VH-VL binders against q96il0. Designs and how they scored, part 376

Target 1, 167 residues: q96il0
Amino acid sequence: APERGAERRDTAPSGVSRFCPPRKSCHDWIGPPDKYSNLRPVHFYIPENESPLEQKLRKLRQETQEWNQQFWANQNLTFSKEKEEFIHSRLKTKGLGLRTESGQKATLNAEEMADFYKEFLSKNFQKHMYYNRDWYKRNFAITFFMGKVALERIWNKLKQKQKKRSN
Below, E stands for the ipSAE of ESMFold2; O stands for the ipSAE of OpenDDE; V2 stands for 0.75 times the mean of E and O plus 0.25 times the DockQ between their complexes.

## First folded at step 14 (VH-VL)

Design Zg2 (framework fv_ebronucimab)
Fold by ESMFold2-Fast, scan of step 14:
Structure Zg2 (fold): chain C 167 residues (1-167), chain A 120 residues (1-120), chain B 111 residues (1-111)
Amino acid sequence: as target 1 above (167 residues)
Amino acid sequence: EVQLVESGGGLVQPGRSLRLSCAASGFTFSSYGMNWVRQAPGKGLEWVSYISSSGGSTEYADSVQGRFTISRDNGKNSLYLQMNSLRAEDTALYFCAKDYEFGEWSFDYWGQGTMVTVSS
Amino acid sequence: QSELTQPRSVSGSPGQSVTISCTGTSSNIGAGYDVHWYQQHPGKAPKLLISDNSNRPSGVPDRFSGSKSGNTASLTISGLQAEDEADYYCQSYDSSLDAYVFGTGTDVTVL
């Protein structure tokens, strides 16, 4: 109790880091969007009495988050790089410079950019197909483990209730 | 067909270093965690190290912690094990092994192994 | 070093059934961690035979079955065949070591 009171007062001005000690009622934390993937990371709370099923679920969710963030970070970097290369190549073909008269980066019209988007999507079709397949497989596994954890918690409550009646 | 092919094993003196490689094919390498498991001659299996699908998380057996480093290059479908400060007890056939399906803590495919002998 | 205890060897005749035990502790099998089984023929890599206590991967014959009770898991091979002659290893996870652990291994001989 004293630790919780002191913690409340100390936390107010800092905002540097937040604790989820075993004696507190904690939840998962959501961070700001990652610079490259543009996805918000989840910082998972670890219960002191974590069961093997709960541990497997948490590690699966953590690993899936890592996998998902890495995929989108790489995809966004590849898209940006290839878009820039496409624009430069197209401008060179037209005999145009990389900058406008105003000093801004030269760009292509919507019709020309549509060609890039079609090319990018067709080139990356197999990659996106495999990503979607594995994303669905991962979410199915997460949902399955969530169901197992829920059943475990229900069973544990029923066991405790029966034990109280038997003793 | 899933294939894992280890290489880089050999005879090394105690205290030296060796780097093992594992070339993967037949599955989406970047989607699965990978492991190194070793087997001393005539002995049983011992788990050595784990790396997550992205390479962002690694785990090590206590016997190798601080001496071995697991890494991967998803663009090359390759797994690595950098082994430093080698000891006689590190003598073993080293297998790379793929995590089974997501959330499973078992290994569905293994390579043939590469032999590491630490002796004078 | 193995954390899980298996008998060194078991033997049987073709068509018989053999059972291999895998005994752990309160930090692994007894804590509720699943048990997996691998088959290793001489000079070959291990092959996943049973996952999560009793599930058979695709291609594994129905004559292989697994179970778990308390601190002990068991692998049963029914209708024993010559090609079943191999080493068998159980595997689980140990919370005190924060690591995967394997059994000591069992050599199955047929005739």
Scores: ipSAE 0.723, ipTM 0.893, lowest interface PAE 1.1, mean pLDDT 86

Design Zg20 (framework fv_ebronucimab)
Fold by ESMFold2-Fast, scan of step 14:
Structure Zg20 (fold): chain C 167 residues (1-167), chain A 121 residues (1-121), chain B 111 residues (1-111)
Amino acid sequence: as target 1 above (167 residues)
Amino acid sequence: EVQLVESGGGLVQPGRSLRLSCAASGFTFSSYGMNWVRQAPGKGLEWVSYISSSGGSTEYADSVQGRFTISRDNGKNSLYLQMNSLRAEDTALYFCAKDYEFGYSWSFDYWGQGTMVTVSS
Amino acid sequence: QSELTQPRSVSGSPGQSVTISCTGTSSNIGAGYDVHWYQQHPGKAPKLLISDNSNRPSGVPDRFSGSKSGNTASLTISGLQAEDEADYYCQSYDSSLDAYVFGTGTDVTVL
């Protein structure tokens, strides 16, 4: 069995929130949305008697979450940066300042912004297609291991019941 | 074709530092955990360090804990090993090794050719 | 670091079968952790030969097979060929060390 006290591993996902589950929590905990990815992180409970198969499942889920969080944090940052550059470029072309008379950020109307959204989606189409493919592959693997863990737990219950009946 | 190419090895005196690099190609580097594994001349394989796909989690063998630091740059498809306080016992060929598909198998499906580190006076 | 125990060397003639054992403890193989096997030719990087006790990666001949029982895993090479002359390493995970562990390695000689 895994020994928790000797472990030196940082098992928390990168970018873990200041909010953490109670010390004696026996369940996975869902945190607030991440500042950059806008996804809610899951803080996985690690049982003292975690089986090798259960550990593989947990590691796969943690890695998938980390990959997913990184993808969306990067995508959101890129979108925001390119949107701002597009707005500034178009305002300069029109001879307009970057702020309104009220001191607020100058913006383009919905029709003008439609060009940016169309270009951004087209430019990132292949990237999003590969993301979706990999996301489905990862979730298929997670589902497969969840099934294996469920079967292991059923088998262990049957084995334990049989042993009790033998005495 | 998946390729891993290590570099940065050489002759170094005890107590000094060395940084190894591994250049990855042919797969989505940011999706896989990466490892360093070493092999002393005429000896067997020894796992050294692990880093998760985003770099948020790292693990080290007891023999190198506190002296070595693993890191990665996903934008450059590169893995690094910063080796401090080197000892004669660290003399080995250092391999870069990729986790099997998404880390669900705890095996290493691809390895680089290795870079030789010799710690001697 | 504790290692998994393998015989230092195994030899056979072309066409014969050889088996390499890999013996662990209750904190690794005996705890149910999977065993993986690597083949290393002189001057080359290791190659994954068997993953997760018995799975063959694409491109590995079917004459290589793996099994696991209790504290021991075995790699069997049937129809031994000259190109099988190499070092073979088993690998697992150790829960007490919280680390990957490799076997001591076995030199296979084809006579």
Scores: ipSAE 0.383, ipTM 0.742, lowest interface PAE 3.0, mean pLDDT 85

Design Zg3 (framework fv_ebronucimab; at its last look DockQ between E and O 0.48; V2 from the best seeds 0.67)
Fold by ESMFold2, look of step 16:
Structure Zg3 (fold): chain C 167 residues (1-167), chain A 120 residues (1-120), chain B 111 residues (1-111)
Amino acid sequence: as target 1 above (167 residues)
Amino acid sequence: EVQLVESGGGLVQPGRSLRLSCAASGFTFSSYGMNWVRQAPGKGLEWVSYISSSGGSTEYADSVQGRFTISRDNGKNSLYLQMNSLRAEDTALYFCAKDYEFGYWSFDYWGQGTMVTVSS
Amino acid sequence: QSELTQPRSVSGSPGQSVTISCTGTSSNIGAGYDVHWYQQHPGKAPKLLISDNSNRPSGVPDRFSGSKSGNTASLTISGLQAEDEADYYCQSYDSSLDAYVFGTGTDVTVL
């Protein structure tokens, strides 16, 4: 029996926005920005006669999108968490409370915050180097498979044109 | 350099559950899809399940669909296989295996495996 | 689950060439899906020899080569050596099962 679509709910275990296109859609769909990564998810169309190369390219693009969204969601979360921890640690070292006399959240000035930004960049340098390497590798792979799919489609068109002439 | 270490195998009665783990090191775990592949004693290889690098996509062999659940924790560099409603036919050495390269559907690094025996 | 068909065993003397076939169906190799090859020594984990029909990963000796035509893939070991004695598996993807599929396995013996 054919698979029936289930209505999706707003409960997401990974923290990524839940979005789904209509079942049996014939176009790629771009969803709203994810609240953690700030990236828009794409839901890819599956053609009726998808070739193995087309399938490989589609899955590679989908998995690359998911990978990229997870990286930036984690980075944004880590940045926010470590920023707050840095501020709280520096306020404690100065003997200051977490809130001002007016009850507002105590902050550090721009020069003090520059130390945080330098430390964050230094701590995450290696992680960003690995991300950049894999980002370039993934984009090269996507471009490579896009070229193969384009050649496959040209070949199929020429093959069909030859068959029409022989009839 | 790349290490995959499976654990959690053992002797279990039919109908019971078991949870396998795979600890990964020596590569950027969160960048690669992961697989479980099993080998019954004296038999060939059988693919069991796949999970994408982010965990957003999973696939299962028909023989385990609805009974097994693959998952991953990229923060802990760990892959898991929850095996419910175990049958004698599930008796096998279970390997975790890493996807080769981006867009390639082959497996370049494998663990040594953890043995699951289902019998009364 | 669908299996790709391989000969049960193949043998050769050191220095000879041996070829292992891997035959699929119209839903896997015949549909155009790539074929990959693994070597497994007794008691060891499989090792990737050939990816995407003919691509040889780093560290795999030149004597291993792969090809695919129609519904059949082939692994050739030229210049057979004693350490090549092992089981060999092909692997592909099957669109009707939405699953990775392995071959039945071939026991290579060096005489």
Scores: ipSAE 0.704, ipTM 0.884, lowest interface PAE 1.1, mean pLDDT 86
Fold by OpenDDE, look of step 16:
Structure Zg3 (fold): chain C 167 residues (1-167), chain A 120 residues (1-120), chain B 111 residues (1-111)
Amino acid sequence: as target 1 above (167 residues)
Amino acid sequence: EVQLVESGGGLVQPGRSLRLSCAASGFTFSSYGMNWVRQAPGKGLEWVSYISSSGGSTEYADSVQGRFTISRDNGKNSLYLQMNSLRAEDTALYFCAKDYEFGYWSFDYWGQGTMVTVSS
Amino acid sequence: QSELTQPRSVSGSPGQSVTISCTGTSSNIGAGYDVHWYQQHPGKAPKLLISDNSNRPSGVPDRFSGSKSGNTASLTISGLQAEDEADYYCQSYDSSLDAYVFGTGTDVTVL
């Protein structure tokens, strides 16, 4: 009995594009769109005297970015795969080949593809709902911490000014 | 209800390897960071390792750095801890712990733990 | 030692208030990292009691309160009840270790 090769589920390689910003950069850098997620990664700057609050914010932003990258990479992969399968199935049903007489990839019409998109969205509706919920929660948290960091920075600046006036 | 169930613990000889598993349910596993925390018999809690929600980032305590590997399978709602080069000092009850809400460095849900005993 | 320092034991009578201290260093609590508290009954998993110095998660009684000042955090249990007999652990983050750190633990006894 031939050993059914375990279909290696092509997990999107967690290869976050290793965009390396210049070493002397004192700001966040935005990389090119990731080939899987199509999201542009951000390389976050780490200040020399990073406060605990700044560190929390940075780590939250990093983790959220990774979360988004993974989600969309997987969704795009799933979408592409299912789309291809749908097209192949429909072409086969029509008695059409995968290639036209001119050698071009056979495509379905807009109406047929609309059915695919509707089905795909319906199938993934719950997943998208959970994603959206968590996306909002994460961004609210990020915004909250951004506000805290801003206040902390203002306070620190005020303290420094007071100390300079006292000397 | 959130549930975390650890497994894979047992008796092992020093230098051997063991793999722990944690099965998660009752929440969106892929949305939260996960941790391993251990407690030696009659001792306090010790953080062991962290993995981000995507698995893209991992952190380890110095005591286990280079020997332990944390991983996760979000499709299976599972957390893992590969423990290599085990030492007597690694003897502990190992808990799987979920990160609290986003941006909070606390653990809101814990499993019951799985016991790892390293003895000659 | 990278652990936060707690008293070994604290005792009180029912209805009394008890306070557990958690003393850190300039690399953890003193650096401004938040402190969290856990309750652990014998043979049970830890339960989050206080997050972010003073935040009570849902289901935690209001008789539990947390505070932080300088290098020290405190957990106060007001109106001590028999079910409060447990081990209590503080937890924070240490920048020098780049790791989460727990306190040494405090055994709370209800007399």
Scores: ipSAE 0.758, ipTM 0.908, lowest interface PAE 0.7, mean pLDDT 91
Fold by ESMFold2-Fast, scan of step 14:
Order: C-alpha cells, then sequence, then structure tokens
Structure Zg3 (fold): chain C 167 residues (1-167), chain A 120 residues (1-120), chain B 111 residues (1-111)
C-alpha cells in the first residue's frame, strides 16, 4: 500500500518558524521572529465578507511575506555556510586544524575576515540588486491594491447611505 | 527574453506515474508564482496547479487533487509536476505558465507544452 | 473543465469589429473577479491579450479591448485582420472551486 507523503519529508529544509494565532482571533496576528530570517510573520485574518479585491490584496501580501522570509532565510544560511568554508580554507592554507588545542573552533582575525565580507558582498551584489527591485515592485503593487480597496470601501459606504436615504 | 521549456511528457499506461519539468530563463524565477495548465487534444484550457514564488503555498484543481504534486527548485530555475495514478482523462498538452505582474491573476508567458498521453 | 461560457465561433471580414462574450456565474465573474483574455494560434502557446478586464500588456495592439458588466465579460477586436484568426479564451477565478477557470473558447475566423 502506498504510504502517506507527509510521513516522509526527508530533504526540504524547514527553517521558517511556524505559528498560529488563537482559533477565535478576528484580527491580524503578529508572531515571534523566525529563527533563520529574523522577520516577524503576520497571520492575516480573513473577514467573513471578503471581496475579490480584498482577497487579491491579502494573497499578494501573504505571498510577499513568504517570498521575503525565504529570501532572507536562504541568505543567512548561505552567509553562514560560506563563512565557515572560507575559515576552513584559510586555516588549511596556513597548515592549521579546524580546532584549537582547547577543542574550540579555530577563527581568523578581523583583517582576514574583511576579505570574506568584501568577496561575499561582491558575489551577491547582483542577487541583492534583483531582490531590491522586486521588493520595491511588490510594495508598489501592495500600495496600489490598498488604494483600490480603500476606494471600494468608500464607494460601498456611499451606496449604503444613498440606499438608506431613498428608503 | 522570457523562455519556458517543458519536458518529460510521453506515452504512459493508466495507473502509472510521470514527472514533468519546466526550465525557466529570462526573468527572476524565484520572484514569481508558477502554474501548470493543460489542454486535451482539440479541447480548451484547464488550470491544473499553482505554486507560490517561495514554494510555500500550492493549489490544485479538484480533478487532480491528491494525485498531482507541484514543486519548484529556485536554485535551478525549474518547475515540476509529479503526476501519480494517471487516468485516460489526464491526456493533454501540459503548459507551464508564469504569473503576470504582482497582484494580477493572469499568465503573461507560457511554454510550448509537453504532450502526455495516457493509454493502454 | 471550462466553467465560463463563450460562443463556439465568431466570424467577420477584414476591417470589421467582432465581439466575443464570456458568461460566468455568481461565484466567479458575478462575484466581482477580474477577467483575462488569451489568444492561441493553431499549434502555439496561448498569449496574454487582456489582463484584469481591460488592461493591455505591452505589445498588444489597441484594436483589442475588454470590458465587464455583471456576469459577462467581452473582448472586442476592431479593424479585424487576417492574423487575428485564432482561438480566444477568457479566464477568471471561482470562489466555490477555489480555482482559476477558463472559458469554453471561441474560434475567430476572418473571411
Amino acid sequence: as target 1 above (167 residues)
Amino acid sequence: EVQLVESGGGLVQPGRSLRLSCAASGFTFSSYGMNWVRQAPGKGLEWVSYISSSGGSTEYADSVQGRFTISRDNGKNSLYLQMNSLRAEDTALYFCAKDYEFGYWSFDYWGQGTMVTVSS
Amino acid sequence: QSELTQPRSVSGSPGQSVTISCTGTSSNIGAGYDVHWYQQHPGKAPKLLISDNSNRPSGVPDRFSGSKSGNTASLTISGLQAEDEADYYCQSYDSSLDAYVFGTGTDVTVL
């Protein structure tokens, strides 16, 4: 018989923290900072009478949050991994072991680490440029749709007032 | 230019599995949601599945729910569709399609499609 | 399956205007969800023609226009040209299915 896929999640890193607001919450909920991205997740409340436009905005905001958290979780992991690899490589070049005589991790001085930071920034310049471009595009889109939702709500209030005056 | 190239289609027996791939280029793949849309020979378009830019959210048409799994590898600019328990009615040309601009629920670029034929 | 109803075919002569309707229900177009339009030439992938009722992507001629009212969206092709001969599909979102839905498709022939 085939086993359930949920029983076998072997290879996908789950570095993003998960949280749930209280079941009876009727407002957006802000969670604790994610361990890997250091960003606070927002759990979006879904109103009972959500319009299609409100749904589009909410899904855009949720998707942008996921995208943003994943980018920073991956960047932090990449930074940590490459930093460790750089230290290991430099120690090997000097003929030194990965551990000191006391068993602690061997380290490089600030001058040596400056080479790593310079190379990391240079290597990731294009990636960060594309991130910033898309981050601004997403926030412009979110602002645009927030404006549309605000106009929809104003229009609905005006229609309701007109209907009440007519009746 | 934006390019999407599907592969992995072929002739397969009912009840078997098949995995489709879509290779993306010309845009920041990790920034956009992706979709699979199919078209049976001589018939119209049918949306199959969606995956968010990070891969954290997925959606499926009722006709494939529980049988198909959409996934992506942003490091390889690749989209996948794992198709299990295939049926004759799954016979179609399968397109991968990119979400349009942020907030627009339309698909601005499509691949050429890969043909899946489910027959005994 | 297609959830939105389109006429099977529409025909016109060069220079004429033709309109393709796309009729939905209260769970999709009637609920207020936007409608998108695609053009598909034989043997080719679909091309986005109109997004969100009336927005033309860059590169799409202004001869193509879209509108939406109530449960129905329309695509109008003015100044019909031979290269407009293709299949046209509308698309929206259905809240009851929690899914994107496509129209049945319309074959446009240029006489």
Scores: ipSAE 0.732, ipTM 0.900, lowest interface PAE 1.0, mean pLDDT 87
ESMFold2 (binder alone), look of step 16: mean pLDDT 92; pTM 0.935

Design Zg4 (framework fv_ebronucimab)
Fold by ESMFold2-Fast, scan of step 14:
Structure Zg4 (fold): chain C 167 residues (1-167), chain A 120 residues (1-120), chain B 111 residues (1-111)
Amino acid sequence: as target 1 above (167 residues)
Amino acid sequence: EVQLVESGGGLVQPGRSLRLSCAASGFTFSSYGMNWVRQAPGKGLEWVSYISSSGGSTEYADSVQGRFTISRDNGKNSLYLQMNSLRAEDTALYFCAKDYEFGTWSFDYWGQGTMVTVSS
Amino acid sequence: QSELTQPRSVSGSPGQSVTISCTGTSSNIGAGYDVHWYQQHPGKAPKLLISDNSNRPSGVPDRFSGSKSGNTASLTISGLQAEDEADYYCQSYDSSLDAYVFGTGTDVTVL
């Protein structure tokens, strides 16, 4: 194979070194609550020598976080939107304006709002049931992979000890 | 029970575009990652693209990177593949495939496939 | 050749056992990534047969078993039956490609 960098090495890309100081811990961070889901995101640290099993665990945790945040963001937005639509529809039917004289949003009484809450809960019952099922399945899988990663780390330490004894 | 139905394939000239669709039923579509896998006539399987359950993460095979875009609409239980700048080498049966159990990186259910033929 | 290597074909008689190998590299199977197996009958979609080296999904007969060692995974079909005549594909993940990779496929014939 011919060498493309024969003229000069400064034509080749210069490497950028990235490293954490030897005694510092590089680990996950917890962020502020998301605007829509109101859940705190975790930003995952990727170790330099991540094993396939560790990669699978990290990607599962990241994807579960995205899934969970998306579910609650959508649920919160849907609840707020449908609540506003319900209130506006009822006020329009009564011939009332959308704002009070004090500039606050016009509201319905507790009896009127009870119909909305009952309808919303009934409509979303199956969705919430499937969410809970899948949430438990995901957490079971995460726990399982955490256990496998822990066993892998123990096994690697045992292999290192065995190798040292064999030398 | 679980069903995936692909559509949108056809005969197309090189350089043109096609959009494939996959309609899902029988499982909570919004909870699972989805994939496109293709198979050229008489050849083996080739993974094309992945999308996470929320749609927030996507991955592509090097052969299609920059030309294909995977997307999903969880409200419609639908997966899509926008294919631009099509080449003769893209000729294949395109399968929609569902992620198996969480964390396994395998595909438990596949559709029947939709044929894409790129020819002049 | 960025695919996992399988024999093109294997054959056996009813009741015999056959084994299909799937050989990878240090960037996929050799790196420790799990191997999955699919069965594809002519004109049909692939069916997941083995997940994560050796786990059978619900509905897959006990006759199918998987294993992995080093750079190679194996699918064994014991007690061959006529309905086992199909194409078989292994699948893993490749860290250098950052992508899922499939095997070249093996045609199983029951004589």
Scores: ipSAE 0.708, ipTM 0.885, lowest interface PAE 1.2, mean pLDDT 86

Design Zg5 (framework fv_ebronucimab)
Fold by ESMFold2-Fast, scan of step 14:
Structure Zg5 (fold): chain C 167 residues (1-167), chain A 120 residues (1-120), chain B 111 residues (1-111)
Amino acid sequence: as target 1 above (167 residues)
Amino acid sequence: EVQLVESGGGLVQPGRSLRLSCAASGFTFSSYGMNWVRQAPGKGLEWVSYISSSGGSTEYADSVQGRFTISRDNGKNSLYLQMNSLRAEDTALYFCAKDYEFGHWSFDYWGQGTMVTVSS
Amino acid sequence: QSELTQPRSVSGSPGQSVTISCTGTSSNIGAGYDVHWYQQHPGKAPKLLISDNSNRPSGVPDRFSGSKSGNTASLTISGLQAEDEADYYCQSYDSSLDAYVFGTGTDVTVL
């Protein structure tokens, strides 16, 4: 577990050095793209005096990132697998080999691939619909909490100014 | 039409292990965080553990930290709780509970519970 | 575990209003964490009644209302009915425990 304290430097979680934020980072940090999801992860800075509302927002954003990454990793792997199976099946029915004379993978033309794309989209229509619905719900929730946090920060600043002016 | 069905409870001796399961239906399981909440006979509710929608983040009550492990299989719409080094004070009805709307730290649907009795 | 304080029992007659308090500390309700309310009939699973201090989930009658001020949250049941006889639990989050916490529970009796 990362060691965190007032006088101690934060360290990134062990195991994935490529995603570690710089030591003593005071801002959110963006990592390199994930191999399977092709999405860039964000590592969120946790301020020492994080409010309950700020904690809710941060955890919602972290959880949404994990959810989004997992969905696209699974979707990309499924698409890649089914696409390869479709190509192999069609090449076999044509009596063609899996590789060209140059050793490269044999491909189908756009017209032949259209059948695969139509079938894949149709098969996954409900899954994509639910993903889009939940993606919009999550982004609406994130925006709503961002607004609340902004208002909280404005109010705290105003309270400090009014306290100073009353003295 | 949301349903959560727990199973795996029973009578076990102190120090042994037990694995609870929760089968989910009627919602997009992979989109929601899940929780285990327990209730000792005649007592109140106690939160036990949380797992994020992807399974990438977990949290535990201090009383079970290091002994219990929460996990999920989104392909099977299933939630699990591996309970090791069981103690008499772990005796309770264990509920599976679904996170409410995103960003709301409340639980909108609960299963019927599975009874775990730890006794010598 | 640390828990929120509720009265053990509250009673009323049909058609009356009853209020259940839920008192926390500076590490939970007093810190600004939202309060949620659950209804549990004997032998049944809890049901979410109020989320985030005052928000009613779909299907919950408007006679159930919630509020929060300082270290205390309240659940008010107006137009009390026989079916409201149940245990009621508040829930919040505690920053010192880094965990969700539940109230001690209140038994509501309809006379």
Scores: ipSAE 0.682, ipTM 0.868, lowest interface PAE 1.3, mean pLDDT 86

